# VHH binders against Riboflavin biosynthesis protein PYRD, chloroplastic (PYRD), part 33

Target 1, 366 residues: Riboflavin biosynthesis protein PYRD, chloroplastic (PYRD), of Zea mays (Maize) (b6trh4)
Amino acid sequence: PRLAAGALSGRCQAQAAGDLDDAHYMRRCVELARKAAGHTSPNPMVGCVIVRDGRVVGEGFHPKAGQPHAEVFALRDAGNLAENATAYVSLEPCNHYGRTPPCTEALINAKVKEVVVGMTDPNPIVASKGIEKLQGAGISVRVGVEEALCRKLNEAYIHRMLTGKAFATLRATLSMNGIITNQIGKGADQSGGYYSQLMKEYDGVIISSDLAKMSALPLSREAGTNQPLCIIIAQGESSRLHIPSLSQEHASRAIVLADSPVTVEPAGVEVAVFRQIDLESILQLLAQRGLCSVLVDFREAGESFASLLNDFQEDKLVQKVVVEVLPFWLASDGLSNLAFGGSQSFPLKNLELRDVNGSVLLEGYV
Short names: E, the ipSAE of ESMFold2; O, the ipSAE of OpenDDE; V2, 0.75 times the mean of E and O plus 0.25 times the DockQ between their complexes.

## First folded at step 15 (VHH; framework vhh_podentamig1)

Design z3 (from y4 with S55T; at its last look DockQ between E and O 0.85; V2 from the best seeds 0.71)
Fold by ESMFold2, look of step 15:
Structure z3 (fold): chain B 366 residues (1-366), chain A 122 residues (1-122)
Amino acid sequence: as target 1 above (366 residues)
Amino acid sequence: EVQLVESGGGLVQPGRSLTLSCAASGFTFSEYSMGWYRQAPGKQRELVAAINKGTTLYADSVKGRFTISRDNAKNSIYLQMNSLRPEDTALYYCAVKGYEITGDKYKWLDYWGQGTQVTVSS
């Protein structure tokens, strides 16, 4: 006969079942938050689920900057059912009084019994202040449920808060035999394709000047997308840069970073001239302009562009790598054509993969 | 102006049934949750039943005996109270609670009716 639940340690089994329920509801918060991917920057993605008597009575997420936070939408759904409920939220509720009341006050007004928080606010100035406010109002608070998942959800936001720099991802496409190619997989840049989704999810994309001269600038084809800022790196002896896919009315969608004066067409594209361009300075500038995340799209790269990525693992300049492997075996002149540049070997962590229209997409962390 | 008007209370013998009604006006009824609350002499006001767009909830003391429902065409909620007990004697209120959201602004709604008396005795 099978062991009855009461024959195990009652608190241990009951806690394990309660931990599973907590984890389930927190994963739902993350799922809800992802509905706003690409729309909330500079704000984090947040989800909230209200549970009463073992039933979900309200759900919400933060849809974009300038809109109410997730807790307010979830409490609107729950209404009268929010009293004495448990609120699950992926990020510590805010406790500052600005244009709108803080989310801590919203939860207090609704008389929730308990709040379960995925992660504390990464900003050390405000960390735990929301939790303390709720506790001071007599609300029980539990912290750290699915914390790793909640941190991954907002990895770019956390990185920007802690370092002052944008979260950087390196994207490249390889043949099956490891040769860098400039073509991306079939359909990847169409609606629903991984490349189109990346362009929705990142605040900016860094490309070579050669790519800008030869091809359309990277764009998302997802509906209602907030397009990334296109950051074009112009190094070397270029004196003129023509961006044929960019109209003058859309000049604000691009910025050129150059190591010498350069004339850019169309007119109105911002040009910043540096005595020396390096990745650290680029990332600091972009964070100052409000970007939390940037994608380095390694296509049509010359030696100068590639040199920005030398030792990219140093000083946490790049956090994530996305590699698309195409189902082709390309001709090479030998083993020296198989390696991506760099001066030091290092492992990638937390590798994940998925099939994308007959190609393989690999993701990992530095 | 938000108005909530309860009706249907009265004196009833134990074991019998009553239906309470709450007519609402002054807001978009179908968009908000509604609840029934009660306050017995010497006790705190408590939630009896609540209904939003997707769910209903009941206090443990009334589960299986009371049913909340809503009719959006009449802007009304109802409380069907079966198998009434003397302990159900109370002043019954309806209330609307929740957030009104307009653009980036939001406000907590907390409006109550005047109540209808239910007395369960022989």
Scores: ipSAE 0.571, ipTM 0.873, lowest interface PAE 1.4, mean pLDDT 86
Fold by OpenDDE, look of step 15:
Structure z3 (fold): chain B 366 residues (1-366), chain A 122 residues (1-122)
Amino acid sequence: as target 1 above (366 residues)
Amino acid sequence: EVQLVESGGGLVQPGRSLTLSCAASGFTFSEYSMGWYRQAPGKQRELVAAINKGTTLYADSVKGRFTISRDNAKNSIYLQMNSLRPEDTALYYCAVKGYEITGDKYKWLDYWGQGTQVTVSS
């Protein structure tokens, strides 16, 4: 008896082809959204594509907070061609009235027939309200296309929304023999370098007061970028802290968090004094100030600075680790390892490796 | 004020051609997509053709027969209608649709002309 190879019906192939197309367009949304990297906080990066008859007829992304959302730009770009089209958007369209109508109304007015959403709003209170509004208007809505990609795009925003804390990444440089160094790889802090790119992408950077005294403040060398807020941790400092690399004109680009009263030079730098400085409080403070992401730069880190990171795994205070490994064998009399993070060893997740100008960059999730 | 003025409609025999024109004013014409719509008696208004910066869209019923074009210097769009059929009989409208963005604000634009009658009859 010849087992009839059941013709997997043309419907499954059409659905699979449709799914591939959806994924393609959603990836384009994410690409568009990334154009605004470092500019959108406290808002998420969002991209939108309008597709009609298998062609992109409109594109947009959210450029910065206070500006229209990606959907509005995409619909502007599409115009009449948006009618009966499919809108792809990396994040659920907003449904709240602010100074302008919500994106749901924008889509409804444009008479799109379908909306494909990468991910729902991370805020549980408001999640799916935009979707429901669109569906109520007779628009077909599909959700979860390339969801992991969309979530990764806005990992900092999502984290802030869910935890009330800035997304923290620990960055350090090691020698080949595991010695912590204050050096960074060749070209890393130059235009196109990984550190410069981090300074573009992150809303803030936490550094020790010792680093602030000894070196230029971290900055991006990328064109047209915003500079991160420099958060200087001053523990056990004298009554005076001089930051030689900071001009009075740029004093607003830094904040000093101190455990005791300190006079900062140049004048105009904000100083916040805490009885006890801890990483959780810092991350909450930064989140309240609208920062979604912060890089903890582990250079010139003394014991006090390192102590901030003692329980970062247990307390879930650091989400990502970036380690640069230099192709050198170093001698050191100081701290020789990153011996903090919790009481137990743990595996890193989603480890990525890059060759960067002869160094190795390792990125992993906690 | 946004104004759209259609012209070129009329009575024609089946198989003949007709060209509609729409003159636009009151907005930055080159920044917006334009479209031709039609409404036949007892039917809903439908999109016939639309044109953006370079992309055109046609209803299936007119594909291969109708051509939409634009002249930004004249703030005008055109609809060349070839091989006209009785079912093409309708009031044809020019429309502009899109978002006007000014800084942090945006507004939906949805303006229509008065229409021009096209009648295809033997």
Scores: ipSAE 0.758, ipTM 0.924, lowest interface PAE 0.6, mean pLDDT 92
ESMFold2 (binder alone), look of step 15: mean pLDDT 81; pTM 0.800

Design z4 (at its last fold request DockQ between E and O 0.89; V2 from the best seeds 0.78)
Fold by OpenDDE, fold request of step 17:
Structure z4 (fold): chain B 366 residues (1-366), chain A 123 residues (1-123)
Amino acid sequence: as target 1 above (366 residues)
Amino acid sequence: EVQLVESGGGLVQPGRSLTLSCAASGFTFSEYSMGWYRQAPGKQRELVAAINKGSTLYADSVKGRFTISRDNAKNSIYLQMNSLRPEDTALYYCAVKGYEIDSTGKYKWLDYWGQGTQVTVSS
C-alpha cells in the first residue's frame, strides 16, 4: 500500500510541472499574438509556438486578415522540427477550407504529435470542429490552457462573433474631485501613453462632432500601427459640418454618422444619415464593417452624445469602462455627469487600477 | 524545382569521422528548416538531425557525436559525424520541410528529399 502513494505524487508533480510548462508556452502564444494588435480585425489575434523536447522551435502569429494563420508561420519556422512536436495555439485551429487549407490540415501535414489549445472557437457552429479533426488524425489535443488569458486577448473578437456588435469601451476623464473634463493626462496621447495605446488596439473610436471640431482626431502615436476609424457622431448639426483636422488625405479615416443631412468639410468623408442614431445600430454597423472593437471617447460629449449611453448597461452595449482620474482639482463645472448607463447602479467587474504618468487609470467590465 | 543532392557518404571504420553535405536548390534556402534522416536496412526512416534558423535537434542516438550545420550562402547543410558506430550504417537523406507562403498569403507544405548517400560503418 505505501508504494502506491509515491508514484501518485510523482505523476501529480509531473503533471503539475507539465501544466506550468503549458501555461508558459501559452503565455508566449499570447505575447506573439499581441504583436498584431490593431491589425487583425476582423480576424482574431492568434499566436502559436512549436515545442520540441522542452524548447520552442517555432513561433508565429497571425499578422492580419488575408495572411496565413499563426500555426502556418510557426510550422514554417519549425519545419523538420515540427514532427512529433507539440503545437501550442491560443485559439482553436480552423477547420474550414477557404483560399488555403485549414490550420488543422497544416498541423496534420507537419506531423505534430500534440496540440494544446488556449480556447475553443467562440462560434458555436464551428466550435470544437478543429479539435475533433486533429483528434481524428491521431493527434492528442488538450484544451483550456490559460483560457482566461486567451479569451481576454480576443474579447472584442469574441463579442463581435457572439453578438454581431463591436465591443465597446467607454472612456472618460475625471478630475480628482469627480468632475468630467475634456482633458487627458500628460503624455497620454503621446507615444507610450495609454490613450495612444488604446488607439493602437481599438479598431475604431467614436467621438462627438464637437470633439472633432475642437481637436485633432484621435490617433495612435505608436510605431507601425494602424489608425483607428474615427466615427464622428453628428447630432443636431447644421447643414454644414467643418472638421478642421480632417484632410483630404485622411478622409478615409473617418466616417460621420448624422441624424440629419449634413455636408462635411473637407469633402470626401463618408457620411451616413440615420433617422435616429442609437448606439446599438452604430455598433452593428461597425461590426458589419469588420471592426471588432470601438472606444467611445466621452470628451466634448453633449447631451445628445451622452444620450447614446443612457442604457448601455441594461442593453449590454458597453462592455468595458476606462476612467482616467487626473491629479488636479477642478474649480469649474465640467461636462455632463456620468450618471447614465441604466436605471440602477451596478457593480463593475475585474476592476484594474494603474498609474499612468501621474494619473490613475481605472478599468472595469460592465 | 526543388533539388537536394547529398554527398560525402562512404565506407568507414568504427570510431572514424565522416562529413555529409547536402546541396539545395529551387527554394529560398535560408527560410526553411533542413534535416538529415537515415534509413537502415529493415528499419524505418528516422530523423537524425534538424536545423532551422535558431535551433538544432538531434536524435538521442547521435547526440554528442553528430553536428548539423548550415551555410546559407552555399545553400547547403552538413552533418559532421564523429565516433561512428556500426549502428550508424544507413542511407542518409537530406530533407527540406516547411510551409512556403506566397505574396498572396497562399501556402503549401514543402516536403522534399534527396536521393540519399550511403554510410557504412564496418571494421
Scores: ipSAE 0.856, ipTM 0.964, lowest interface PAE 0.5, mean pLDDT 92
Fold by ESMFold2, fold request of step 17:
Structure z4 (fold): chain B 366 residues (1-366), chain A 123 residues (1-123)
Amino acid sequence: as target 1 above (366 residues)
Amino acid sequence: EVQLVESGGGLVQPGRSLTLSCAASGFTFSEYSMGWYRQAPGKQRELVAAINKGSTLYADSVKGRFTISRDNAKNSIYLQMNSLRPEDTALYYCAVKGYEIDSTGKYKWLDYWGQGTQVTVSS
């Protein structure tokens, strides 16, 4: 006993169109949230879209820590038009009082009809409390629209919330034949380039002391963003380290982690000395400083710096790998020069790629 | 403080037109949405039309007959009501609703109403 083909096709088409509408609006929430990349840490990036009669009547995003959440901006934008509207939000609305009333109350006051949530709050103590508050006020709630995209948006925040540790990404550049190179692709560090975007998105960047001595410190060339903290690893270093590209007035943009006492030029650069420097100790220090995300920039890496990464999968120290493949075939002295270190084989997950000005950028998860 | 004053109501015959106006003061008019609402005897107050910076919205029962507009120079909104019907008989209110956000990031809910102006459609 089967339904007529025409009737099933019509209902399936309507359901598919409805799913696409929800996904469209949630993707817009993510797009809005990304406008605050580099500005919200330690808060997550959040976007909100208010829809009434198939039209967007208000939009908002969380611009930086200490400012209202996305829902408030979207509701300010929508105003009188928010009543009986559907609110799309990339993260479960907060339901706790602090300096300001919770976002659940904001949505209730505006008398929205329905809230569509991308992902629940990752904190298990408060998870679903925002959803339950809205439902108790008679508001319909749907959860999980574009959930993977919403989770990826805040992967660093989620990791920090669940583990207490900073989210770590390893970045390297390879030739086509697998040789590690120190030079990044043409235009990658200019405005709009992938490297400049990474520097905008990460709270800190870990580099070797050799890179710091030889090149300008990593920075973003995107307008109006905070620069990442530069964490310079000085292993086996002489008693002096000169960072030519760093002015004394900007000394606070860098910290040196050393295995022995070292005098840093310019004056004012913080130095922390460890008997043994390993990746776990570095990530612990950075988490204590409140960093949610850290990029390990594998350039000018000697054996000591490379050794930090020998077992980076163990204990989930690194979550993500970003590899730039340049369109060059480099000379080598046999296979021993074609390796990126490591003591154990493992697959990467969720591999993605994109073209970046003639190079290929690969991204995968440990 | 916030003041909203409606005017333009009256008795009109079915099929005729009427224009309501609402003069606003006590807030930065151009920054906020405004709306017209109505309440017929024994019924709940309902949205008739609303306007923000980028959109207008109309109740289904008035689409094609009513037009909301805003004049920021006069701090006023208007409701042009054409082809009036007896079911349009109601007390009409203007209202401002939304969030005010200050420079420190604090916010509060705005929910201010006028006293209303009566529209009666009868032959």
Scores: ipSAE 0.630, ipTM 0.899, lowest interface PAE 1.2, mean pLDDT 86
ESMFold2, look of step 15: ipSAE 0.593; ipTM 0.885
ESMFold2 (binder alone), look of step 15: mean pLDDT 80; pTM 0.781
OpenDDE, look of step 15: ipSAE 0.759; ipTM 0.925
ESMFold2, fold request of step 17: ipSAE 0.529, 0.621; ipTM 0.861, 0.893
ESMFold2 (binder alone), fold request of step 17: mean pLDDT 80, 79, 79; pTM 0.779, 0.773, 0.770
OpenDDE, fold request of step 17: ipSAE 0.833, 0.829; ipTM 0.955, 0.954

Design z5 (from y4 with L109F D110E; at its last look DockQ between E and O 0.93; V2 from the best seeds 0.71)
Fold by ESMFold2, look of step 15:
Structure z5 (fold): chain B 366 residues (1-366), chain A 122 residues (1-122)
Amino acid sequence: as target 1 above (366 residues)
Amino acid sequence: EVQLVESGGGLVQPGRSLTLSCAASGFTFSEYSMGWYRQAPGKQRELVAAINKGSTLYADSVKGRFTISRDNAKNSIYLQMNSLRPEDTALYYCAVKGYEITGDKYKWFEYWGQGTQVTVSS
């Protein structure tokens, strides 16, 4: 290896300034895409902004699965003003034909001059096909503007595409001195609280049977939300399971994964029986049912529920952690509180924190 | 079914003003961008001005002299042309462009009027 690596390589400052202008418009694409949070699964969230003469002349987002893509809405908005414009899009335009022409053809028909892409399609079979189609039609393409932000926007979609499994996040609450607690922070589950918002973002939430028996099932209190599927893990549960907070009219909001036959009250709740319940088989089942993202809500966990998480990094089954730290100092005499995680140690990536009503919310990637 | 009808063309002296109108029918006018284009004899058609719900766009050759406007109640767009020059002489066309979206389907939507002649000479 070279001992005296060059330290004098410079960058063009005009390039850096141009990247800042591009970054502004791409951040707008991400902002638009987020308007459809919780509504596009299994499709990614996508935004598009069309710029002419330094001014936004059209914008759009993909509102839900089965509807046109962001580019079409932005081009409808821009119309005559799209010709020779720059189109910013958070994800590589799709180049697949179906019941309608692909978004690459839409951009070509509108005669845009340039397309700026936040990220390429994560599926390696189709990656770069949209970019190649645009370039073949004489359109200039630039890739990678705000790529980290665009990837974070669709982290569950990317994971599902690459692995075939749902993206999994572990959520737990700790005291300030590191003791796992079963109660979430004040106001977190009310409208605008982080827990309510988190329930909007995930297709499913995995909870223990103990939590289901003693507390209301997790839900979002954000308006117009598609509620997550509640996945209740019933290991060692005998005979009957009563879910007091669930009415028969809403039985489809929950499924029970059990290691032996169990009768669930209310009637109509689906039960799936496994010889052995492990996190990998749970995530595979949920992906087969169309879920792209699941949250493991670590509350009221017994040893069997906690064991799902013993080796979550080594097994590559959890990608993200969200930890709420409450402003309490707890003591425990006698038996230790249950913990999760394996014998390995590792740093979390991309750690972020924020204050949430007197508590601290931490998130990071495995 | 879609119709775009231009009017208001004519012969004017250099330096004078003229207002073109385009009446539209057969589509939901307020949802689509409208534009004025022109074609001089022996030349290619070029964009003059365009308007959508919140923005206007002008060719460099007409900036500061021409103003596009729209009236959604009358399904019409207008082109106010001031300080006219001989090189503005052309057949002026009205056009609508965009995507028609119906549920989960979409198609390119592009229609042109027949044009109105503007001649700038003494």
Scores: ipSAE 0.487, ipTM 0.834, lowest interface PAE 1.9, mean pLDDT 86
Fold by OpenDDE, look of step 15:
Structure z5 (fold): chain B 366 residues (1-366), chain A 122 residues (1-122)
Amino acid sequence: as target 1 above (366 residues)
Amino acid sequence: EVQLVESGGGLVQPGRSLTLSCAASGFTFSEYSMGWYRQAPGKQRELVAAINKGSTLYADSVKGRFTISRDNAKNSIYLQMNSLRPEDTALYYCAVKGYEITGDKYKWFEYWGQGTQVTVSS
């Protein structure tokens, strides 16, 4: 008896083809959203495309907090072509009334027939309300297309929303023999360099007071970028802290977090004094100020600065680690290793490696 | 004030061609999608063709026969209608649709012309 090889029906192929198309358009949403990297905080990066008859007929992204969302731009671009189209959006459309109508109403008014959502709103209180509103209006909604990609796009936003803390990335440079160095790779801090790119993407950078005294404050060299807030940790400092690289005009670009009263030069730099400086409190403070992400730069860290990171794993205070490995063998009288983070060794997740101008950049998740 | 003025309609025999024009004013023409709609007697208004900055859309019933175009310098759109059929008989409307964005605010923008009658009859 010849077992009839059941023709896996044309419906599964059509569904699979549709799924591939959905993924393609959602990836385009993410690409669009990334155009606003470093500009959207405290809002998430969001992209939207309008698709009609297998063609993109409108595109948009959220450019900055206080401006319209991605959906509005995409629908503006599509106009008449939005009717009976499918809208793809990397994040669930908002449903709250603010100064403007919500994105759900924008989509409804444009008479889209379907909305494909990359991920739900990370806020549990508001999650799925936009989806429900669209469905209630007779619009078909699919959720979870390229969800992992959409989550990665907004990892800092998601973290802030869920924890009330800024997403923290630890950055350090090592020699080949594992010595911590205050150097960065050639060109890293120049336009197109990985450090300059980090300064573009992150809302803030935490540095030691020693680094602030000895070097220029971290800046992005990328065109048209916002500069991160420079958070200077001043522990055990004298009554005076001079930041030579900071002008009075740019004093608002830095904040000093100190364990004792300190006079900062130039004048105009905000100083916050804490009885005890700990990383958790810092990350909460930054989140309250609207920062979603912060880079912890381990250059010129010293023991006091390093102590902030002692339990970062156990307390889940650092989410990502970026390590630059220089192609040098160094003699060192300084800190010899990154021997902090918790009481136990742990594997890093999703390790990525890049060659950057003769150095190796390693990125991993805690 | 936004104005859309259609022209070019008329009575034609089946198989003939007709070109509709719509002159627009009162808004930044180049920033908006424009469309042609039609309403036949006893039927709902339907999209015939639409054009934005880079894309065109056609109803299946007119695909291959009708062509929408725009001239931003003249703030006008056109509908070239070839191989006309009795079923194409309708009042044809020009429309603009989209979002007006002003700073942090946005509003749905939709306007229609008065229409131009197209009658296809032997």
Scores: ipSAE 0.798, ipTM 0.940, lowest interface PAE 0.5, mean pLDDT 92
ESMFold2 (binder alone), look of step 15: mean pLDDT 82; pTM 0.815

